# VHH binders against Tetrahedral aminopeptidase 4: the designs that were tried, part 19

Target 1, 336 residues: Tetrahedral aminopeptidase 4, of Pyrococcus horikoshii (o58468)
Amino acid sequence: MERIVKILREILEIPSPTGYTKEVMSYLEKFLKENEVNFYYTNKGALIAGNHPKPELVVIAHVDTLGAMVKEILPDGHLAFSRIGGLVLPTFEGEYCTIITRKGKKFRGTLLLRNPSAHVNREVGKKERKEENMYIRLDELVEKREDTEKLGIRPGDFIAFDPKFEYVNGFVKSHFLDDKASVAAILDLIIDMKDELEKYPVAFFFSPYEEVGHGGSAGYPPTTKELLVVDMGVVGEGVSGKETAVSIAAKDTTGPYDYDMTNRLIELAEENNIPYVVDVFPYYGSDGSAALRAGWDFRVALIGPGVHASHGMERTHVKGLLATKELIRAYIKWKG
Below, E stands for the ipSAE of ESMFold2; O stands for the ipSAE of OpenDDE; V2 stands for 0.75 times the mean of E and O plus 0.25 times the DockQ between their complexes.

## First folded at step 13 (VHH; framework vhh_nb_b201)

Design p02 (from n02 with A33R R53S; at its last look DockQ between E and O 0.79; V2 from the best seeds 0.00; counts 0 for: pae E 13.3 > 2)
Fold by ESMFold2, look of step 13:
Parts: structure tokens; sequence; C-alpha cells
Structure p02 (fold): chain B 336 residues (1-336), chain A 120 residues (1-120)
């Protein structure tokens, strides 16, 4: 198993639904310390890493994921939930999850349709999956609200779904490759470049609120002139994206990305024989979108590994992860 | 405890040179970025120069080409060679270490400062 995939597995095993990223940030702190890379936090809890005192390029990826939150304890003691981010409920039905209380206790459960037994519910295969007709079945002996309250579970507790990681023939299968695949590419690159980072005017931005639209809205070093977003590349109808390549986004829902940055990324991919595609993403926003909307005066471009079935049971290929890492490296070195 | 002590300030005529030194103790000097700031009377403290743990240097625009920062890890000392001095360089010069390694991040530790006065 390649190092980039080992790192990805480690990050995937750490729950980080938007609003609950302390554990994954702790992993990043340890990683950065072990590799002698300086870092600090923004007020919103983003982690900024780098060894150059005047970064002009910021490379950003997000560490937060889709998830859920306990909305209500039901009369039978099980849980109603509210989505965090654009969770695609049919693709998470039947997944195991962890309920994380505000005091740090953890409990296990499963996302299911209400009344889920086929032997008493003839609609179980036809019912549209919505928050109001699904629930979290808690793996505790509970029969009423009070039973669950005594466990310490409350509305507002986080629900984190198991990533369900598998690595087969170079394919990585898991929930939450958006955007932990990008984070893994950056971390793997940091290991390669750690003795050189101080020579290039780059910082890395690990954002905690992308899935809810404001992770990239603030916190950039004041010297920033360019933002390179590393987020998943779309694989699907109407795009050229491949799990084995890095996607370069020319445009998404928020408009075209910077012309000169995008051209340079294409040129670097060609010059370095990096497998790539160029696409227009019809339904897509990013930390870069948040930065531009917030009024930051810097250029923004977006790249990322091709990810199949985004926001669901995702898949990518190690070749696409490596292509993404190498394009980031090439761009950093070109800036130096 | 971290201690930084500047020396080498004084009075000099415009066009002249001075070399400032900053002796450091109480931390692993070779692992930390070091820098110089200055503060003129009635003005905010401003960045002058920084040197990374690995030896890379960066300067404010106003001093680039005239000032040179260097370090001697064996002596736990950082230097600022100031050439072609101008009256606007008159200030108290402070040595600092950067907790995060970025020059805009507030330093946890500062020296006492050394006065540099450039006469017309």
Amino acid sequence: as target 1 above (336 residues)
Amino acid sequence: QVQLQESGGGLVQAGGSLRLSCAASGFTFSKYRMGWYRQAPGKEREFVATITSRGSTYYADSVEGRFTISRDNAKNTVYLQMNSLKPEDTAVYYCATYHTGFYWTPSDYWGQGTQVTVSS
C-alpha cells in the first residue's frame, strides 16, 4: 500500500463532520510536528501550515465531512437526526455510525428507515428516504426517551458515519474521499518536500467548514496572492474526469477560475507528463468560491483527484491521488 | 526562560553602517525563526527582516538591498548588518523569535531593544 493511501486511511478513520474537527486537527498537529512544519490556527479553527515566512501561494483542502446531528430523542429512545452538509441519504442507509456526546462519550448506531422490517412494512423498498422518515437506531437497551437521556445523549450531539474503507487493485473505496483524498495528497507531498518548504513561498490551509459553505471565507495570510484549491474532481456525465487523473476545473457554479493560473496548471501537467483533464463543473462550489465571495483579492484555481459517486460511497484511484500530488508539487516549485 | 538581548546600536551618520547582534538563550535556537523589528517614536513597531531556522532570509521593502540578516547557531546569535543608513532608519531595534515562523504573527518573545540613531 502506497504511503499516500496509508495516510488517507488514517485520516478517514478519524470522524470529522463539519463542526467537529478537533480530532482530525489533532492528527494534523502531530503529523506537522513530526515533519518539522510550523502551523497555527485561525479564529474559525482552520490550520495554516508552512515554513516560509512570506507565503504568496496558499494550497487549501478541507478536513470536514458530511455527517449528522441528533435532532430529537424519539419516544422509543432512538434518535431523529438532522443532516450536516449535503448528505445523500440513500447512500448512507444501513451504514454504522458513532454518536459523539458533548461530554465525549461515544455510542454506536445505524441509519435506517423508520419501521425498517420488510416483514411488517410493505413500503420499505419504495419509501423516499428523508430525514423525517429515517432515524438512528441506537445500540443500547433503550425503550423510552428517559433511557437515552440517562446515557448522556442530547440534541446537538454529533453523528459520524463509518467511512467503510477498502483498497483493491489501486482503487480506494470509502465515504469522505471528498476531501480527505486531497488532504492525503497534501500530507504526502509535505513529507517529500519538508526540507525544501522554507524555500518556496507556500502555506497549506486545512479548512474545517467547507461542506457548509464558509471554510474558505477567512483566515488567509496577508501576503496571499494565489489560492490553489485542492478538492475532488468530478467523475460523471458531461465531464472528462477520471479516477486515474487530476482534474483541473476551468469553471464551476461560481464562475471561471483564474485564466492564467489555470493555463499554468495545464502547462505544468503537460510539461511533467502528469495525467490530467480540464472540466467545467455544473454543480460545484469550493473553499475558493467562499474566498472570492468574501471579497479576497487574490487569484483562485481548483484541481483535485477524480472521485466517483461524490457525496455518496465514493471511489478514487491511487494514480489520481499521485497525479494530484505531483501537480501541486510542480506548481509550488514553479512559484519558487 | 527565553531571553533575547540586543546590542550594537548607536549614533551614526547618514550613509554609514552598523551591525546589531542579538544573543539568545532559554530555547533551542537552531530550531526557531529569528527576526528584527523596529519602532520609531510615535510609530507602530514594523517588520525589518527575518531568517528561518534553515537560513533563508526575507526583508521589508524599505531595507531590502541595504540590510543583511544572518545567524550563528553555534553562538545562539542573530545579526543585522545595516548599510547605507538613512535618517528614517532611526528607531529602537528589537530582536524577536516567531512561535509559528510567520513574520506577521505576534512574537511570544522580544528583546529589550537597542537604539539606532542616524544623523543627517
Scores: ipSAE 0.000, ipTM 0.316, lowest interface PAE 13.3, mean pLDDT 91
Fold by OpenDDE, look of step 13:
Structure p02 (fold): chain B 336 residues (1-336), chain A 120 residues (1-120)
Amino acid sequence: as target 1 above (336 residues)
Amino acid sequence: QVQLQESGGGLVQAGGSLRLSCAASGFTFSKYRMGWYRQAPGKEREFVATITSRGSTYYADSVEGRFTISRDNAKNTVYLQMNSLKPEDTAVYYCATYHTGFYWTPSDYWGQGTQVTVSS
């Protein structure tokens, strides 16, 4: 297993739904310390890492994932939930999950359609998969609300779904490759460049709130002139994205990204023989767009590894991960 | 215990030069960013210069091109070479250590300071 995939697996195994990112941040802290990379936290909880005293380029990726929150304890003791982020519910049906209480206790469960037994529900295959028709089946002996309450579970508790990681023929299959794949690429690059990070005016921004739309809205180094967003590339109908290549986003739903940065990224990909595609994402936003909407005065571009089945049972390829890493490297070196 | 001790301050004429030193102890010097601040009478303490653990430097605009920060990890010492001194450079100069490499982050520890006076 390639180092970059190993890193990806490690961070995928850490539950980090938006709003509950302390564990993955602890992983990053340890990682950065081990690689002698300096860092600090913003008030919002973003982690800014780098060794150059005056970074002008910020590379940003988000560590938070889709998830859910306990909304209600149902009369039978199981859980109604609210989605965190754009969770595509049909693609998570049957997935195991961890319920995390505010006191740190953890329980197991499964996301299911309500009345899921085919022997008593003839419409089980036809019912709409929405929050109101689904629930978390708690893996505890509960029969009533009070039973669950005795366990310490309450509305407001987090629900983290299992990533279901598998590595086959270079393909990385898992939930939450958006955007832990990019995080892994950055971390792998940091290992490669740790001794050079003081030479290049770059900092890394690990965002904990991208899935809810405000991760990239604040907290940048005051000297930031450019923001390179590293998020998932889109693989699917109507786009050119590939799992084996890095996508360069010319535009998403929020508008075009910076013309010159995008062109430079394309040029660097060509010059360095990095497999890439240029795409227009039809239903896509990023921490970059969040930053621009917030009124930050810097240029923004977006790249990332091709990810199939986004916000569902996702897949990427090690070639795409490495391509992403190399393009980031190339751009950092070019700016330096 | 972390200790920072500044030296090298004094009286100098405008256009002259001074070299400040800061001896550090009580921590692994080579792993931390070092810096210099100064405080003039009636003014707030202001950033002067910083040097990362591996030698990257940053300067305040007011001293850029005139001051040079350097470090000797073998001696656990950080230096500030001050050339082309001006009366407005008159201040108590403080040595600082940081846990981050970024110039805008707060210092962790300070020295007692050394007086620099530049006469017209």
Scores: ipSAE 0.590, ipTM 0.855, lowest interface PAE 0.9, mean pLDDT 95
ESMFold2 (binder alone), look of step 13: mean pLDDT 85; pTM 0.871

Design p03 (from n02 with A33Q; at its last look DockQ between E and O 0.77; V2 from the best seeds 0.00; counts 0 for: pae E 6.4 > 2)
Fold by OpenDDE, look of step 13:
Structure p03 (fold): chain B 336 residues (1-336), chain A 120 residues (1-120)
Amino acid sequence: as target 1 above (336 residues)
Amino acid sequence: QVQLQESGGGLVQAGGSLRLSCAASGFTFSKYQMGWYRQAPGKEREFVATITRRGSTYYADSVEGRFTISRDNAKNTVYLQMNSLKPEDTAVYYCATYHTGFYWTPSDYWGQGTQVTVSS
């Protein structure tokens, strides 16, 4: 297994739904310390890392994932939930999850359709998969609300779904490759460049609130002139994205990205023989978009590894991960 | 206990030079970024220069080309060579250390400062 995939596996195994990113941040802290990279936290909890005293380029990726929150303890003791981020519920049906209480207790459960037994529900295959029709089956002996309450579970507790990681023929299969795949690429790059980071005016921004739309809205170094967003590339109908290549987004739902940065990224990909595609994402926003809407005065571009089945049972390829890493590297070196 | 002790300040004529020193103790010096700040009367403390643990340097625009920050890890000392001094350089100069690596974040520790006075 390639180092970049090992890193990806490690961070995928850490539950980090938006709003509960403490554990993954701890991983990053340890990682950065081990690689002698300086860092600090913003007030919002973003992690800024780098060794150059005047970073003009910020490379941003988000560590937070889709998830859910306990909304209600149902009369039978199981859990109603609210989505955190844009969970495609049908693609998470049957997935195991961890309920994390505010006191740090953890329980197991499964996301299911309400009345899921085919032997008593003839409509089990037809019912709409929405929050109101689904629930978390708690893996505890509960029969009533009070039983669950005795466990310490309450509304407001986080629900983290299992990533279901598998590595086969270079393919990385897992939930939450959006955007932990990009995080892994950045971390792997940091290992490669740790001794020379001081030479390049770059800082890394690990965002904990991308899935809810405000991760990239604040907290940038005051010297920031450019923001390179590293998020998932889109693989699917109507787009050119590939799991084996890095996508360069010319435009998403929020508008076009910076013309010159995008062109430079394309040029660098060509010059360095990095497999890439240029694409237009039809239903896509990023921390870059958040930054621009927040009124930050810097140029923004977006790249990322091709990810199939986004916000569902996702898949990418090690070639796409490495391509992403190399394009980031190329751009950093070019700026320096 | 972390200690930073500045020295080398004094009175100098415009166009003159001074070399400040900051002796550090109580921490692993080589692992930390060091820097210099200054505060003039009635003004806020401002960034002057910083040097990373590996020797990369950055300067405020106002001192770029005139000041040089350096460090000696064997002596746990950071220096500020100040050339072509101007009256506007008059201030108390403070030594600082960072764990964040960025000069815009709060410093971990400060020295007591050394007075630099440049006469016209």
Scores: ipSAE 0.423, ipTM 0.775, lowest interface PAE 1.3, mean pLDDT 95
Fold by ESMFold2, look of step 13:
Structure p03 (fold): chain B 336 residues (1-336), chain A 120 residues (1-120)
Amino acid sequence: as target 1 above (336 residues)
Amino acid sequence: QVQLQESGGGLVQAGGSLRLSCAASGFTFSKYQMGWYRQAPGKEREFVATITRRGSTYYADSVEGRFTISRDNAKNTVYLQMNSLKPEDTAVYYCATYHTGFYWTPSDYWGQGTQVTVSS
């Protein structure tokens, strides 16, 4: 198992639904300290890492994931929920999850349709899955609201779904490859470059709020001239993306990315024999989208590993992860 | 206890040179990034130059090409060679260590400062 995949597995196993990234940030702190990379937090809780005191390039990936939040304790003691981010309910039905209380206690549960037994509900196969007709079945002996309240569970507690990691024939299968795959590529690159990182004018931005649209809206070093977003590349109809390549986004829902940065990324991929594609993403926003909308005066481009079945049970390939890492490396070295 | 002591300041004519020194004690000097900052009367302290543990150097735009930061780990000393001095370089110069590695964030330790005055 390649080091990049080992890192990816480790961060996938740490729950980080948007709003609850403290555990994954603690992992990053330990990782950065072990590799002698300086860091600090922004007011919004993003982690900025690097050893060059005047970074001009910021490489950003997000550590937050889709998830849910306890909305209400139901009369039977189980839980109603509200989605965090664009959670696709049919693809998460039946998944195991962890309820994380505001005091840090953890409980287990399952996302299910209400009245889920086919033996009494003839609509289980046809009912559209909505927050209103689904719930979290809590794995505790509860029969009434008070039973669950006694456990310390309350509205506002986080619900984190199991990633279900597998590594098969070079394929990585898991929820939340968006965007932990990109984070893993960056962390693996940091190991490679740690002894020379200080000579390149680069910082790494680990964003905690991308899935809700504002992670990239603030917090950049004042010296920033370029933002390279590392986020998932799309595999599907109408795009060229591949799980074995890095995607370079020419345009997404927020418009074209910077012409010169995008051309340079293409040239570097070709010069370094990095497998790549160039795509237009029809339904896509990122931390780069947030930065552009917030009015930052720097250039923005986006790359990332090709990911199949985005926001669901995702899959990528180690070749695409490595291609993404190598394109980031090439761009950093070109800036130095 | 960390101690930083600057020296080498003084009065110099425009176009002249000065070399500042900063003697450090109370910590493992070779393991820290070191820097120079300056503060003119009525202004905020501003970044001048920094040098990493491995000797890489970085400068504020206003001094690049004129100032050179260096370090001698055997003497626990960081230097600032200041050439082609201008009246706008007049300030108290401070030696500092970097806690975060980024010049816009607060430093953990400062020296007492040394006055540099550049007359026209």
Scores: ipSAE 0.024, ipTM 0.546, lowest interface PAE 6.4, mean pLDDT 92
ESMFold2 (binder alone), look of step 13: mean pLDDT 85; pTM 0.866

Design p04 (from n02 with T100V; at its last look DockQ between E and O 0.47; V2 from the best seeds 0.00; counts 0 for: pae E 7.6 > 2)
Fold by OpenDDE, look of step 13:
Structure p04 (fold): chain B 336 residues (1-336), chain A 120 residues (1-120)
Amino acid sequence: as target 1 above (336 residues)
Amino acid sequence: QVQLQESGGGLVQAGGSLRLSCAASGFTFSKYAMGWYRQAPGKEREFVATITRRGSTYYADSVEGRFTISRDNAKNTVYLQMNSLKPEDTAVYYCATYHVGFYWTPSDYWGQGTQVTVSS
């Protein structure tokens, strides 16, 4: 297993739904310390890392994932939930999950359609998969609300779904490759460049609130002139994205990204023989978009590894991950 | 206990030079970035220069090309060579150490400062 995939697996195994990112941040802290990379936290909890005292380029990726929150304990003791982020419910049906209480206790469960047994529900295959028709089946002996309450589970507790990681023929299969794949690429790059980071005016921004739309809205170094967003590339109908290549987003739903940065990224990909595609994402926003909406005065570009089945049972390829890493490297070196 | 002691300040004419020193003790000097800051009367303390633990140097735009920061790990000392001094360089100069290498982050420790006065 390639180092970059190992890193990806490690961070995928850490539950980090938006709003509950302390564990993955702890991983990053340890990682950065081990690689002698300086870092600090913003008030919001973003982690800014780098060894140059005046970074002009910020490379941003988000560590938070889709998830859910306990909304209600149902009369039978199981759980109604609220989605965190754009969770595509049909693609998570049957997935195992961890319920995390505010006191740190953890329980197991499964996301299911309500009345899921085919022997008593002939419409089980046709029912709409929405929050109101689904629930978390708690893997505890509960029969009533009070039973679950005795366990310490309450509304407001987090629900983290299992990533279901598998590595086959270079393909990385897992939930939450958006955007932990990019995080892994950055971390792998940091290992490569740790001794040189102080020479390049770059900082890394690990965002914990991208899935809810405000991760990239604040907290940038005051010297930031450019923001390179590293998020998932889109693989699907109507786009050119590939799992084996890095996508360069010319535009997403929020508008075009910076003309010059995008062109430079394309040029660097060509010059360095990095497999890439240029795409227009039809239904896509990023921390870069959040930053621009917040009124930050810097240029923004977006790249990332091609990810298939986004916000569902996702897949990427190690070639795409490495391509992403190399393009980031190329751009950092070019700026320096 | 961490101690930083600045020296080398004084009065100098415009165009002149000074060399500041900062003697550090109470910590593993070679593991930390060192920096110089300055504060003029009525102004906020501002970044002047930083040297990483590996020896990379960075400067404020206002002093770039005129000032040179260096360090001697064997002597636990950081230096600031100031050439082509200007009246606007007049300030109390402070030595700082920090493990977060960004110039806008708070320093962990500061010296007492040394006065630099540049006359017209």
Scores: ipSAE 0.443, ipTM 0.785, lowest interface PAE 1.0, mean pLDDT 95
Fold by ESMFold2, look of step 13:
Structure p04 (fold): chain B 336 residues (1-336), chain A 120 residues (1-120)
Amino acid sequence: as target 1 above (336 residues)
Amino acid sequence: QVQLQESGGGLVQAGGSLRLSCAASGFTFSKYAMGWYRQAPGKEREFVATITRRGSTYYADSVEGRFTISRDNAKNTVYLQMNSLKPEDTAVYYCATYHVGFYWTPSDYWGQGTQVTVSS
């Protein structure tokens, strides 16, 4: 198993639904200390890493994932939930999950349709899945709201779904490759470049709120001139993305990305024989979108590993992860 | 345990020079960037200069051309040579390590400071 995939497995196994990123940030701190890379936190909890005191390029990926939040304790003691981010309910039905209380206690459960037994519900296979007709079945002996309240579970507690990692013939299968695949590519690159990072005016930004649209809205070093977003590339109908290549986004729903940065990324991919595609994403926003909407005066571009079945049971290939890492490397070296 | 001790401050006439020193211990000095910050009366602490572990230097606009940061890894010491001093340079000067630079605010890794007073 390649080092980039080992890193990806490690961070996938750490729950990080948006709003609950303490554990994955602790992993990043340990990783950065081991590799002698300086870091600090922004006010809203993003982690900025780098060894150059005047970064002009910021490379950003998000560490938060889709998830859910306890909305209500139901009369039978099980849980109603509210989605965090664009969670695609049919693809998460039947997944095991962890309820994380605000005091740090953890409980287990399953996302299910309400009345889920096929032997009493003929509609179980046909009913449209909505928050209102699904719930979290709690793996505790509960029969009433009071039973669950005694456990310390409250509205506002986080629900993190199991990622279900597998690595088969170079394919990585898991929930939450968006955007932990990009984070893994950056971390693997940091190992490669740790003795030379201070030569390049680069910082890495690990964002905790991308899935809800404001991770990239603030916290950039004041010296920033360019933001390179590393987020998933789309594999699907109407785009060119491939699991074995890095996608370069020319445009998404927030408009075109910077013309000169995008051209330079294409040229670097060609010059370095990096497998790539150029795409327009019809339903896509990013930390870069958040930065531009917040009024930051820097150039923004986006790349990322091709990911199939986005926001669901995702898959990518190690070749696409490596292509993404190499394009980031090439861009950093071009800036230095 | 990281320890940083500044020295070399004092009273100097405008146009004069001072050399600040910062002795470091409790970490592998040669592996980390070092920086100088200052706090003038009634003002926020501000970045002055940084030197990376590999020797690249960066300065605030207000001091560039007049101040020089350097390091001696054999002595675990970082220096700030301050030339052409102005009354506006009057401040407590702090040595810092690890997270140093324009956008960094060292929280735990700086010394007690040394007073520099530039008389007119």
Scores: ipSAE 0.024, ipTM 0.542, lowest interface PAE 7.6, mean pLDDT 92
ESMFold2 (binder alone), look of step 13: mean pLDDT 83; pTM 0.858

## First folded at step 14 (VHH; framework vhh_nb_b201)

Design q01 (from n02 with Y58F; at its last look DockQ between E and O 0.85; V2 from the best seeds 0.00; counts 0 for: pae E 4.3 > 2)
Fold by ESMFold2, look of step 14:
Structure q01 (fold): chain B 336 residues (1-336), chain A 120 residues (1-120)
Amino acid sequence: as target 1 above (336 residues)
Amino acid sequence: QVQLQESGGGLVQAGGSLRLSCAASGFTFSKYAMGWYRQAPGKEREFVATITRRGSTFYADSVEGRFTISRDNAKNTVYLQMNSLKPEDTAVYYCATYHTGFYWTPSDYWGQGTQVTVSS
């Protein structure tokens, strides 16, 4: 198992639904300290890492994931939930999850349709899956609201779904490759570059609120001239993305990315024999989108590993992870 | 107890030179980036120069080419050589440390400052 995949597995095993990123940030702190990379937090909790005092390039990936939050304790003691981010409910139905209380206690459960037994519900296969007709079945002996309240579970507690990691024939299968795959590529690159990182005007930005649209809206070093977003590349109909390549986004919902940065990324991929594609994403936003809408005066481009079945049960290939890492390296070195 | 003590300030004619020193104690000096900042009366503190743990140097645009930051880890001292001084360089100069290494972030420790006055 390649080092980049080992790092990815470690990060995937740490729950980080948007709003609950303290554990994954603790992992990043330990990682950065071990590799002698300086860091600090922004006011809203993004982690900025690097060894050059005047970074001009910021490379950003997000550490937060899709998830859910307890909305209500139901009359039978089980849980109604509200989605965090664009959780695609049919693709998470039946997944095991962890309820994390505000005091840090953890409980187990399952996301299910209400009245889920086929033997009494003729509609189980037909109902559109919505928050109002699904629930979290709590793995505790509960029969009423008071039973669950006594466990310490409250509205506002986080629900984190199991990632279900597998590595088979170079394929990584898991929920939440968006965007932990990109984080892993950056961390693996940091190991490679740690002794020379000071020489390049680069900082890394680990964002905690991308899935809810404001992770990239603030917190950049004042010296920033360019933002390179590393977020998943789409594999699907109407795009060219491949799990074995890095995708370079020419355009998404927020308009074209910067012409000069995008051309440079393409040229660097070609010059360094990095497998790549160029795509237009019809339904896509990122930390880069948030930065542009917030009015930051710097150029933005986006790359990322090709990910199949995004926001669902995802898959990528180690070749795409490595291609993404190498394109980031090439761009950093070009900026030096 | 962490201590940063600046010295070497004074009155100098425009075009002249001064060398500031900052003696550090109470911490492992070689593990921290060091910096110089300055503040004229009624103005915000502004970045002047920084030197990383490994010795790389960076300057504000207004002083680049005229000022040189250096460090002596054996003496736990950071220096600022200021050449071709201008009246606009008049300020209290502060020595600082920071673990982040980024000059816009809060410093961990500050000195008391040394006055530099450049007469026209």
Scores: ipSAE 0.232, ipTM 0.669, lowest interface PAE 4.3, mean pLDDT 93
Fold by OpenDDE, look of step 14:
Structure q01 (fold): chain B 336 residues (1-336), chain A 120 residues (1-120)
Amino acid sequence: as target 1 above (336 residues)
Amino acid sequence: QVQLQESGGGLVQAGGSLRLSCAASGFTFSKYAMGWYRQAPGKEREFVATITRRGSTFYADSVEGRFTISRDNAKNTVYLQMNSLKPEDTAVYYCATYHTGFYWTPSDYWGQGTQVTVSS
């Protein structure tokens, strides 16, 4: 297994739904310390890392994932939930999850349709999957609300779904490759460049609130002139993305990305023989979009590894991960 | 305990030069970025210069080209060479250390400061 995939697996195994990113941040702290990279936290909890005293380029990726929150303890002791981010519920049905209480206790459960037994529900295969008719089956001996309350579970507790990681023939299969795949690429690059980071005016931004739309709205170094967003590339019908290549997004739902940065990224990909595609994402926003809407005065571009079945049972390829890493490297070196 | 001690301040005429020194103790000097800040009467403390553990430097626009920050890890000392001094440079100059390496983040420790006065 390649180092970049090992890193990806490690961070995928850490539950990090939006709003509960302390564990993955701890991992990043340790990682950065081990590689002698300086860092600090913004007030919102974003992690900024780098060794250059005047970073003009910020490379941003988000560590937060889709998830859920306990909305209600049902009369039978199981859990109603609210989605965090854009979970495609049918693709998470049957997935195991961890319920994390505010006191740090962890429990196990499963996302299911309410009344899921085919022997008593003839409509189990026909019902539209939505929050109102699904629930978290708690793996505890509960029969009433009070039983669950005794466990310490309450509304407001986080629910993290298992990633279901598998590595086969270079393919990385897992939930939450959006955007931990990009985080892994950045971390792997940091290992490669740790001794020379001081030479290049770059900082890395690890965002904990992308899935809810405001991660990239604040907290940038005051010297920031350019933002390179590293998020998932889109693979599917009507787009050019490939799991084995890095996508360069010319445009997403929020508008075109910076013309000059995008062109430079294309040129660098060509010059360095990096497998890439230029693409237009039809239903897509990023922390870059959040930054622009917040009124930040810097140029923004977006790249990332091709990810299939986004917000569902996702898949990418190690070639796409490495291509993404190399394009980031090329751009950093070009700016320096 | 961490200690920072500034020296080298004084009265100088406009156009003159001063060299400030900051002696550090109580921590592994070579592992941390160092910086200089200044505070004039009635004004907020402002960034002047920073140097990373490996020697990369950055300056405030107001002092760029006139001031030079350097460090000697063997002596646990950071310096600020100030040339072409202006009356506007009059302030108490403070030495600082910080773990982040970024000059815009809060400093962990400060010295007592040394007075620099530039007469017209």
Scores: ipSAE 0.600, ipTM 0.844, lowest interface PAE 0.8, mean pLDDT 95
ESMFold2 (binder alone), look of step 14: mean pLDDT 84; pTM 0.864

